# Designs tried in a protein design chat: VHH binders against Profilin-1 (pfn-1). Part 2

Target 1, 132 residues: Profilin-1 (pfn-1), of Caenorhabditis elegans (q9xw16)
Amino acid sequence: MSGWNAYIDTMTAAAPSIKRCAIVGAADGSVWARTEADNVFKASEEELKTFVALFNDVTQVPAKGADIEGVHYVVPRTEESLIFGKKENTGFFAVKTKSAVLIAVYEGPNEVAAQVRKAVESMQTYLNNAGY

## First folded at step 3 (VHH)

Design c12 (from p5 with G53W)
Fold by OpenDDE, look of step 5:
Structure c12 (fold): chain B 132 residues (1-132), chain A 126 residues (1-126)
Amino acid sequence: as target 1 above (132 residues)
Amino acid sequence: QVQLVESGGGMVQPGGSLRLSCAASGFTFSSYAMSWVRRAPGKGPEWVSTISWSGGSTSYADSVKGRFTISRDNAKNTLYLQMNSLKPEDTALYYCATGGSYPPPIPPSEDWFDPWGQGTQVTVSS
């Protein structure tokens, strides 16, 4: 329905390890688009509001970890516009644009992480260049 | 089919106010975040504001923060944008969109505003 669905489809299609995705407002965590149906992204609005606020001070996130879809992830490190987490054979990458946060949840060994990161960062670059 | 019909635009002097409305139909309005975006002549689209499905959360572009207020009435399937302290640089065609801001298409060569209505023109001039 939203034009953002095309971006969700692009990210989910980038790698088979990517299972769920969401695009949310950077300021308030409001859901702009997300994977649906069998791969529905299930994070609540309250949880997403808390999550996007982590980008206000990423330096403290490794000490606290991050919660997505009711799952707690260990955050090994952060960058200014990048938060990634790990839990067993799952993880997530979240990147911040000017106005949005892109989230990709993946399943697989550590080797797949590079491909997932590339997918979300490519989208980040595209959206930033477009002013979003 | 999804329909979004914007209204409330017009011509005002700098410092003036306008209230935009967006009538939504063809989908469960209360289940989606909504956004306002605008396009000025010769410029790319610019995100203006977003409101969550419940109205409990709002966000604004830095250029309009403190001057614009987004709101919604889910019972009326209507999105609003109160625009105060208008400036010439606010002159643009204003669109409402489902979700966050309406992004450029992939690929970027398509006109992504066409399916979402004609928009409402806001002109701020002395």
Scores: ipSAE 0.016, ipTM 0.278, lowest interface PAE 7.4, mean pLDDT 87

Design c18 (from p5 with T50Y)
Fold by OpenDDE, second read of step 4:
Structure c18 (fold): chain B 132 residues (1-132), chain A 126 residues (1-126)
Amino acid sequence: as target 1 above (132 residues)
Amino acid sequence: QVQLVESGGGMVQPGGSLRLSCAASGFTFSSYAMSWVRRAPGKGPEWVSYISGSGGSTSYADSVKGRFTISRDNAKNTLYLQMNSLKPEDTALYYCATGGSYPPPIPPSEDWFDPWGQGTQVTVSS
């Protein structure tokens, strides 16, 4: 594996509600690191390629939603470098850095979403400051 | 249980060629982008080349463009680096790792290569 896995571990430790997590290339959606074992992040490269492309125009994403791991999520709103979605008792946060997209899929009530967002955005800030 | 084992290094004269291999196990190889990284004596780590999980996308450091070719065989869980027109400046310990076209930030308390294999030594000298 690689040092990118350390960031997966950091995010999952910071937010226990995160069930699956991945770091992918912003340009092509290729997986750099992901949760494994019992919590394998299962999005395909093809799907992720489509997903990361959503950041090219985030304003259109709420109208059409987003797909991760074959699951369709409603996207209430977006920010320039943030896409988040909801589906029943699950959701995801995806943030974009200079070269990567961080994706965290979580399960739980709405109250856990804040912690998940904080974990992902903290990592985003760290990586951005490091030039990644 | 994740294991990356590099091989194929050696000593060659300038202008020579080598083909490196990286045998991967302990994870779903085809799901991950892979990179080659090298460390020359007295220098920091340098990213060399990247290939996406499917192999559909590749990239190279400027220093090796036109000379090196990255490829992979997902059926064999193996990553390759064909190195042609080798130069003394290519002398380094070469590692394979999962990840993109940039290495992750170096943690203050950890070695950048800690999660990687032993590497394979490439020496280009007349």
Scores: ipSAE 0.587, ipTM 0.817, lowest interface PAE 0.8, mean pLDDT 90

Design c23 (from p5 with S101P)
Fold by OpenDDE, look of step 5:
Structure c23 (fold): chain B 132 residues (1-132), chain A 126 residues (1-126)
Amino acid sequence: as target 1 above (132 residues)
Amino acid sequence: QVQLVESGGGMVQPGGSLRLSCAASGFTFSSYAMSWVRRAPGKGPEWVSTISGSGGSTSYADSVKGRFTISRDNAKNTLYLQMNSLKPEDTALYYCATGGPYPPPIPPSEDWFDPWGQGTQVTVSS
């Protein structure tokens, strides 16, 4: 695929517990890249449009939760550019850059969450430094 | 097997118009944003425009805003770029690609622009 897939590959390689990933436009939720094949990221554009809009006011997200791929997640906490969701033994980290939102859906115990966060935040830092 | 085939380029005088097409195959076209990127001789690749999978949103580089229009026909798996009021500085090889605007790759030493097609040449000259 395109150059954006390299970023997907980098994130998935950095955290084995990541099952699906996507990079989407921060403004409109458009899909730039996503995991494919056996681990297709399946969120619709409409759902992603709603999701990326959560970053306009992250303080309200814990009360509402977040939906990704038709799954509703509880959001224990948020930061200015980070939304963290959980559901049973699954969860997601979403981080926002200037132009994009990086989403990583993972499976595993709470202990794996730190590695997933590190993976997406590392990518966030790189993209921000690159002007994105 | 992903394939992108660009067409519609040519030579035009300043102020002229061209319409580029990109025929896509080998992936779920409507699931991805698509972009146009161009590369002028001796210069690095430059992002031109992006359109969302549904076509509901578009974005443009400042250098082409008001002159270029990106569109798509998901039923035909085709991406378009209407270029009006062309300028000599628009001269470049034009490529289509999946995704939004392009940053440098990871690692930074690699080229982020790896075209899938041969591109279509646009030459604007009096």
Scores: ipSAE 0.586, ipTM 0.825, lowest interface PAE 0.7, mean pLDDT 91

Design c26 (from p5 with Y102L)
Fold by OpenDDE, second read of step 4:
Structure c26 (fold): chain B 132 residues (1-132), chain A 126 residues (1-126)
Amino acid sequence: as target 1 above (132 residues)
Amino acid sequence: QVQLVESGGGMVQPGGSLRLSCAASGFTFSSYAMSWVRRAPGKGPEWVSTISGSGGSTSYADSVKGRFTISRDNAKNTLYLQMNSLKPEDTALYYCATGGSLPPPIPPSEDWFDPWGQGTQVTVSS
């Protein structure tokens, strides 16, 4: 629980529909920061290792979907450094920086997705500019 | 309250060894990656090594590969850094931190190196 938690707080403040959030190492899925207390991000290290590896070939992700916290999400499409998934009234946005993957799991109507995306992409840009 | 307390530093001759420890409290230690970073006089902070929460993954800066070994005891909430074949350029104040690298700048213009502990001094000199 270091300065990385401030980034978690920033993202969750920017998008209130974010229920859980994590910053993990892009190389190994290790957890750098995560939401705690009532909204603990619960993905295991092994699961995260698998998840971050999806960014090695994002073009294949829509075909197989993605799992976070034991939940399987449909992935409609991907971008070079962006994976987003949907499941009913929930979803996630995951963005990759130079060294990290930011994951935000949200709950709400489809309209909230834009705000969540903006939050994580803004953070992505910030971290990239900072060399992370 | 997050607390990190580094220890184990000292003065050694080139080629010597030291073992650093970091006692962690105030958070679920095993759930987070931990890192060692160091700051030499007149230099910016340098990432040294990272270990995943479970200890299953480790990484090292090129400057310390083959010489340093990071490990952890989650039952003791303790992070370790075994430093062998020490060199004068390893002289620095060593800190432990959560995360996989140096703390990010907040804001970017400010010093991003904000250790939780006081650090432990390592001096390598003949």
Scores: ipSAE 0.105, ipTM 0.560, lowest interface PAE 1.9, mean pLDDT 88

Design c34 (from p5 with T98S)
Fold by OpenDDE, look of step 5:
Parts: structure tokens; C-alpha cells; sequence
Structure c34 (fold): chain B 132 residues (1-132), chain A 126 residues (1-126)
């Protein structure tokens, strides 16, 4: 659908535990690209708008948690441009670039989280270096 | 297959108006943000405007703020760009695209300028 789909494909290929992912506008949560078909990313526009706004003050997010795709995640910790959530054997990594938020929802034990983080942060770095 | 067909371009004098349309097919139109991008000869592509899937959010490049209005009709799978107070510097080939902007090339080098459509030419000249 767009060149952004290539970024979706790259992230999902880099971490097999990623089940769904999306690239959305940092300012408004608008969907730029997302996994589809059997692994469709299901977050609503309104939910994503709320989610990306969390990056305005990440320090409060651990106390509140975060909702993605109608699922509430506990957020153990945050960084300036990173929100990490967990729920049972699932979780997500969300990283913010200059203009976008990359979201990867994964399934698996804690051991797979490192690979997921690496995938999204690598993409973050690439986009930042490109001015995005 | 995804198809985007731009139309509505033309030649106008400075201060004139045009309304561009983009007919989309091959994907769930309302589920994605849509954008207008333009490319002038000898220059790189320039993002112009973005509208969210529902149409509830819009954004504009500083160069077109107050003059251009992006909108969409999800029932018709159509994206619009109302361009008022046109200037010579608005002269470009205009493309519609899914997403908030064109991404940078990703290795291996894929052209983010996917040939979905031929674009529509806008020429502003006295």
C-alpha cells in the first residue's frame, strides 16, 4: 500500500515473535502502515491517538499502563522514546522517532523481548538518521 | 492490487484554485492515513498534507498551511486536496500516497515512489 509496508516487513522479519506491528504518526496516531491479514493490527484510531500522546510524558505511563488493541498492558518502565508493556506471555515495544511511533506486539517468554526491542530500535535509529 | 489515480491538475494563474482528487482501490481505504506529496522538476519529493483514516485529524506543510485543505470521502474511496491562493512555487507533480509521508529508502534500496499512479500536474504561471 505504501513504502512504509517495507518497514513493517523488515521489523517482522527481524523478530519472529512479533505478531503484529504498526507505524503511526507521532502527532495524531494516524495509521501509516500495519500488519494485515491473519496478523492484522487492530488498534483503533482513537486508541492510537491516546497512545502516542503517552510520549508527551512517559514518566507517568508506568502508573497508568497502556492500551493497545483493546488490551491493557502493564508498563514496567519507560525511556524518553520507548514504552515497554507486558501482559502474561505477550507484550509490546513502542518507540518514537521524530515523526512516527513504531509499535510491535509480540508473544513469547521474556527471552524474546530483547530481539523485539532490537528490531524496533534498529528501525528507530535508521529513521532518525534519515530525519524521520 | 493497490491503485491510486490522481486527477484535477491543470494550469492556473497565481492566486487561482484547483481541486485534486485521488481515487483509491485495492485496500481498506478508511483504515489508513492518506497524504499528498509533490515533486517539482529537479527537486526531491515534498510532503504536502496528511489526513487520518477517519478524517478526524489533518496536518499540513508550513508552505501550504492556510491555503490547502485535505479531505476524504471514505464511502467513495477518494482523497481530495483543495488548493487555494496558488503560487508559482506550488508547481509540481502531485501524488497521493498511503501513510503520513514517503519513507526513506529501506535496504535493499526500494523506491518509495511506487508507481501507483502517474500523478497530476499542477502548473501555476502568469
Amino acid sequence: as target 1 above (132 residues)
Amino acid sequence: QVQLVESGGGMVQPGGSLRLSCAASGFTFSSYAMSWVRRAPGKGPEWVSTISGSGGSTSYADSVKGRFTISRDNAKNTLYLQMNSLKPEDTALYYCASGGSYPPPIPPSEDWFDPWGQGTQVTVSS
Scores: ipSAE 0.081, ipTM 0.516, lowest interface PAE 1.6, mean pLDDT 88

Design c43
Fold by OpenDDE, look of step 5:
Structure c43 (fold): chain B 132 residues (1-132), chain A 125 residues (1-125)
Amino acid sequence: as target 1 above (132 residues)
Amino acid sequence: QVQLVESGGGMVQPGGSLRLSCAASGFTFSSYAMSWVRRAPGKGPEWVSTISGSGGSTSYADSVKGRFTISRDNAKNTLYLQMNSLKPEDTALYYCATGGSLPPPLPGEYWFDPWGQGTQVTVSS
């Protein structure tokens, strides 16, 4: 079962703390794939358009935070292709590839964050190596 | 079960026009970007165009810009591709797919697993 959905399944399976995932277009925030059923990723197209635009200047993101699925997250850290957000016992990692943004929303203690990051960065690396 | 059924292909002369349709079912159509891709004989798949879930944004491969128009009717769960000024190099089997661009295959998989049968477009004098 090739397709973007397979990438969602791969990311979701990589870390138990990951609850919802999405792959969206880096240029417009359009949803390419997302978790469904009991863990539907619910961010709107408008919200995602705003979110992916944050990667145009990640240095400003910590000052204003980021919104995903109607939830406002504090952004402690950013890198050129990485935005990390936290809210209580939840958070997200978003990484940018050549053409996409991968988003993983997780729930758990701070200790699980490393595994979530590894999962999304692994996928990022795979896609980048493939030219995507 | 996700189903995508392409139609509208045919044979036309250079400079002609065709309108492709893709009937989607088995998922929330309006929530996803949709794309057209094509595969010519002996070549790998090529991304053609993408449209966002709402239809508010579109993108095109350089090879089809100005000639092709992607659109969608979310009420009908249908994706469209208006192809004008067709060229012989547009000859290919055309597929619709969820998402943008072309996802690379994961290990152990190949390109067309989630795609339908496609619709053949032949441009020839």
Scores: ipSAE 0.766, ipTM 0.883, lowest interface PAE 0.6, mean pLDDT 92

Design c44 (from p5 with T98V Y102W S109T W112Y)
Fold by OpenDDE, second read of step 4:
Structure c44 (fold): chain B 132 residues (1-132), chain A 126 residues (1-126)
Amino acid sequence: as target 1 above (132 residues)
Amino acid sequence: QVQLVESGGGMVQPGGSLRLSCAASGFTFSSYAMSWVRRAPGKGPEWVSTISGSGGSTSYADSVKGRFTISRDNAKNTLYLQMNSLKPEDTALYYCAVGGSWPPPIPPTEDYFDPWGQGTQVTVSS
């Protein structure tokens, strides 16, 4: 689709437990890139718009949870630019950059979460340094 | 809609110089790193250079270090590549792209450039 797919590929390669991934606009939730084919990221525009707005006040998110791809996740805690959720043996990590939100949905035991987080946060750092 | 239009390519002799331009539109140009990538005949895409959104940071492939200079004019939404001391192995179709290399260097995929632009041909030959 675009050059942003390269970043999707980088994250998914860094963390094999990532099943679906997307890069969206922080302002409006517009999709810049996403996993496709067998691992298509399925969140709607409306859902993403709502999701990215969570970063406007992350302190409220743990009380509400977060929805991705029609799935409701429990959000144990948040950081200023990080929202992560859990549901059974699945979860997600979402990080915010200057202009984007990176979302990675993963499957696996809790032990895989660290690798997923690292992949997403590494990309976050890179993009921030690059001005994104 | 993101649009990238490359220009400035041509045919030069070894040791010659060219200056490529990339006109960008459809996004907040200054908010994004920009890169040059090239594709030589029979080879896959090769990352050439990246510049940060502000222009404060640059990186280059080893093959072009000391010869190429990436720059940008955010007021004009334009990316540049000054190419000096050109070599035959620099012959390629050159593309500009939104984003950088992570981790550096990242080999671009074929769909990396689609639908960004048509590219500009650089031919270095005696």
Scores: ipSAE 0.015, ipTM 0.265, lowest interface PAE 7.5, mean pLDDT 87

Design d2 (from f31 with S31T)
Fold by OpenDDE, second read of step 4:
Structure d2 (fold): chain B 132 residues (1-132), chain A 126 residues (1-126)
Amino acid sequence: as target 1 above (132 residues)
Amino acid sequence: QVQLQESGGGLVQPGGSLRLSCAASGFTFSTYDMYWVRQAPEKGLEWVSTISYSGSNTYYKDSVKGRFTVSRDNAKNTLYLQMNSLKPEDAAQYYCAKEGDWLSEDFSGTPEFDYRGQGTQVTVSS
């Protein structure tokens, strides 16, 4: 298991509502690590390439939404390094570090979103401090 | 000033059809993505559909895929929503919005729009 897989496990453990996670290259969407086994993160690298490019201009994302794993999510708003979306009782949080994009897909009511956000932002902070 | 005026709502039986329109003014319509949202009684606002500024790309809520079709006429500054095979759960007040006027929320507060028209009521009942 790569070192990046450990970060996947950390995020998944931090919020039980997180079902799938991925760490991808911010430049090209290449997969560095992702959840496997029963909850495989299924986004293709082509899709991820498109997704990470959203961070080039996050201001336009709410108007269009975002696609992850073939699912279209509504994006209520964005921040410079944060894109989050929702679809029914599911959602995602994606944060950008210096070199990576962290993606967490979760299931549950809106109340669980805060914990998911905290998990991915904590990892974001850690990786940024580590130079990634 | 930005103005959005929805129309075309009404009462239909399950399986019926309606075509909603949204007349836009006060901005360069053809340069903005547009979307439909709806609000049922005692429920929050929910996204229904998005269409890109050129009309090249469309997106739909899963529950309306295959039944609803969003379109636009940029020459007429008008947004449309063709609703076929309507279901009782489609009953709601329908609103149109433009790019940049998405819901303001953080998953804990009350959603808000910067601009919001009167909407048009869709009722589905046998």
Scores: ipSAE 0.007, ipTM 0.224, lowest interface PAE 10.2, mean pLDDT 88

Design d26 (from f31 with Q5V L11M Q39R E42G L45P K61A V70I A91T Q93L R116W)
Fold by OpenDDE, look of step 5:
Structure d26 (fold): chain B 132 residues (1-132), chain A 126 residues (1-126)
Amino acid sequence: as target 1 above (132 residues)
Amino acid sequence: QVQLVESGGGMVQPGGSLRLSCAASGFTFSSYDMYWVRRAPGKGPEWVSTISYSGSNTYYADSVKGRFTISRDNAKNTLYLQMNSLKPEDTALYYCAKEGDWLSEDFSGTPEFDYWGQGTQVTVSS
């Protein structure tokens, strides 16, 4: 899974506000790659399974919010392949590819959100084009 | 320049009703999802409701579901929030927000949530 780690590095490099990041299987939430060491992505397998299932019906997510790493986020809006949440000065962007879900947890002022989204959507596009 | 101006707030007794309005300008209103957010004293911002650009889909926080109704008039560039059966815990400053607020520096005026207007105060008290 060394190749997937490179994609983690690409996203974190593109958006310095990303604190933790993961690439997981869209079907089952299995972790393909994640940030490690001091910035280890800590979501459990069960949590990730639940999270990726949100993409089956994103329209319901705003009403329920989303949980990542034991933290509950409000979700003001969703798109078909995009879920983003907010909690204080933190948030996340999650995008779905053909076979994966990319999750980026960020910290900082609201202005950083645009850069975070751009990073994950750029990777989304790349992976989709690559067949993933 | 994007502008969102909330109105319709006030003080009501528990069980009362209010109707908030949001006048939008500076962007193609009908092309964007809109949502209401509120901030109660001492608390962080809370998402309240979302309506799709066309108005065909609406979403509500559990705390307001069944009591609040979001709607919009795209011809008038106006967003609405009908609030019924108001509770003291609904007391907050209410903001209307535009799709994409997280993506623009223009909406970063609020410390913990994107700034999109002055808001309108809703106070529910006996």
Scores: ipSAE 0.023, ipTM 0.386, lowest interface PAE 4.2, mean pLDDT 90

Design d29 (from f31 with E99D G100Y S104T E105G D106Y S108D G109S T110S)
Fold by OpenDDE, second read of step 4:
Structure d29 (fold): chain B 132 residues (1-132), chain A 126 residues (1-126)
Amino acid sequence: as target 1 above (132 residues)
Amino acid sequence: QVQLQESGGGLVQPGGSLRLSCAASGFTFSSYDMYWVRQAPEKGLEWVSTISYSGSNTYYKDSVKGRFTVSRDNAKNTLYLQMNSLKPEDAAQYYCAKDYDWLTGYFDSSPEFDYRGQGTQVTVSS
């Protein structure tokens, strides 16, 4: 493993209900790392560019939802550095660090969402403390 | 009230095997990802393995890959950890956990886990 891929592996191990996840640049949505093989994170860079821009004004996101990997999610609410969405038995958590956005797409019962969120936010805290 | 009860620990020689069990109650077991963690004397709590709510995804600490196998029986509300080829460095109190909080200091830093049981002792000695 190299670089940011290790953080992908850490998040997926921390929350195995995560199906796909990515670490992208907060400024431009460039992909730093993502799940591969059978669980390839499929969002295009253009889509990610649009997505990370949502953090510029998170207050507007609940009104319009968010798209990831061509899937539209309802966004019940947002926080300053957190956007999360839901669609049926799937959802996503996206958190912003100093320089990155962590995105985790999960599938499962509602209970796993809390576990996924905890994993992603823990990584957020770690990366922020590390200067990323 | 969430309850977790570990069992199956014991004393084994290096190269031996143990099968740990965790009986869960007080929550919808089949709806939660579950974790095994361990704590050796004078060491911090460390993550060992994770299994998704359905059992479809499993993950392991590098040092136990190929030797340990996590599984679950949701009908019995039970989590398992098959430990083969045990080494002295595997000796620890083993816990199952429903919730966790990763502390700063990845990777394999000492996590804080909530809703874990009293643990079961694994000793590996010649």
Scores: ipSAE 0.759, ipTM 0.888, lowest interface PAE 0.6, mean pLDDT 92

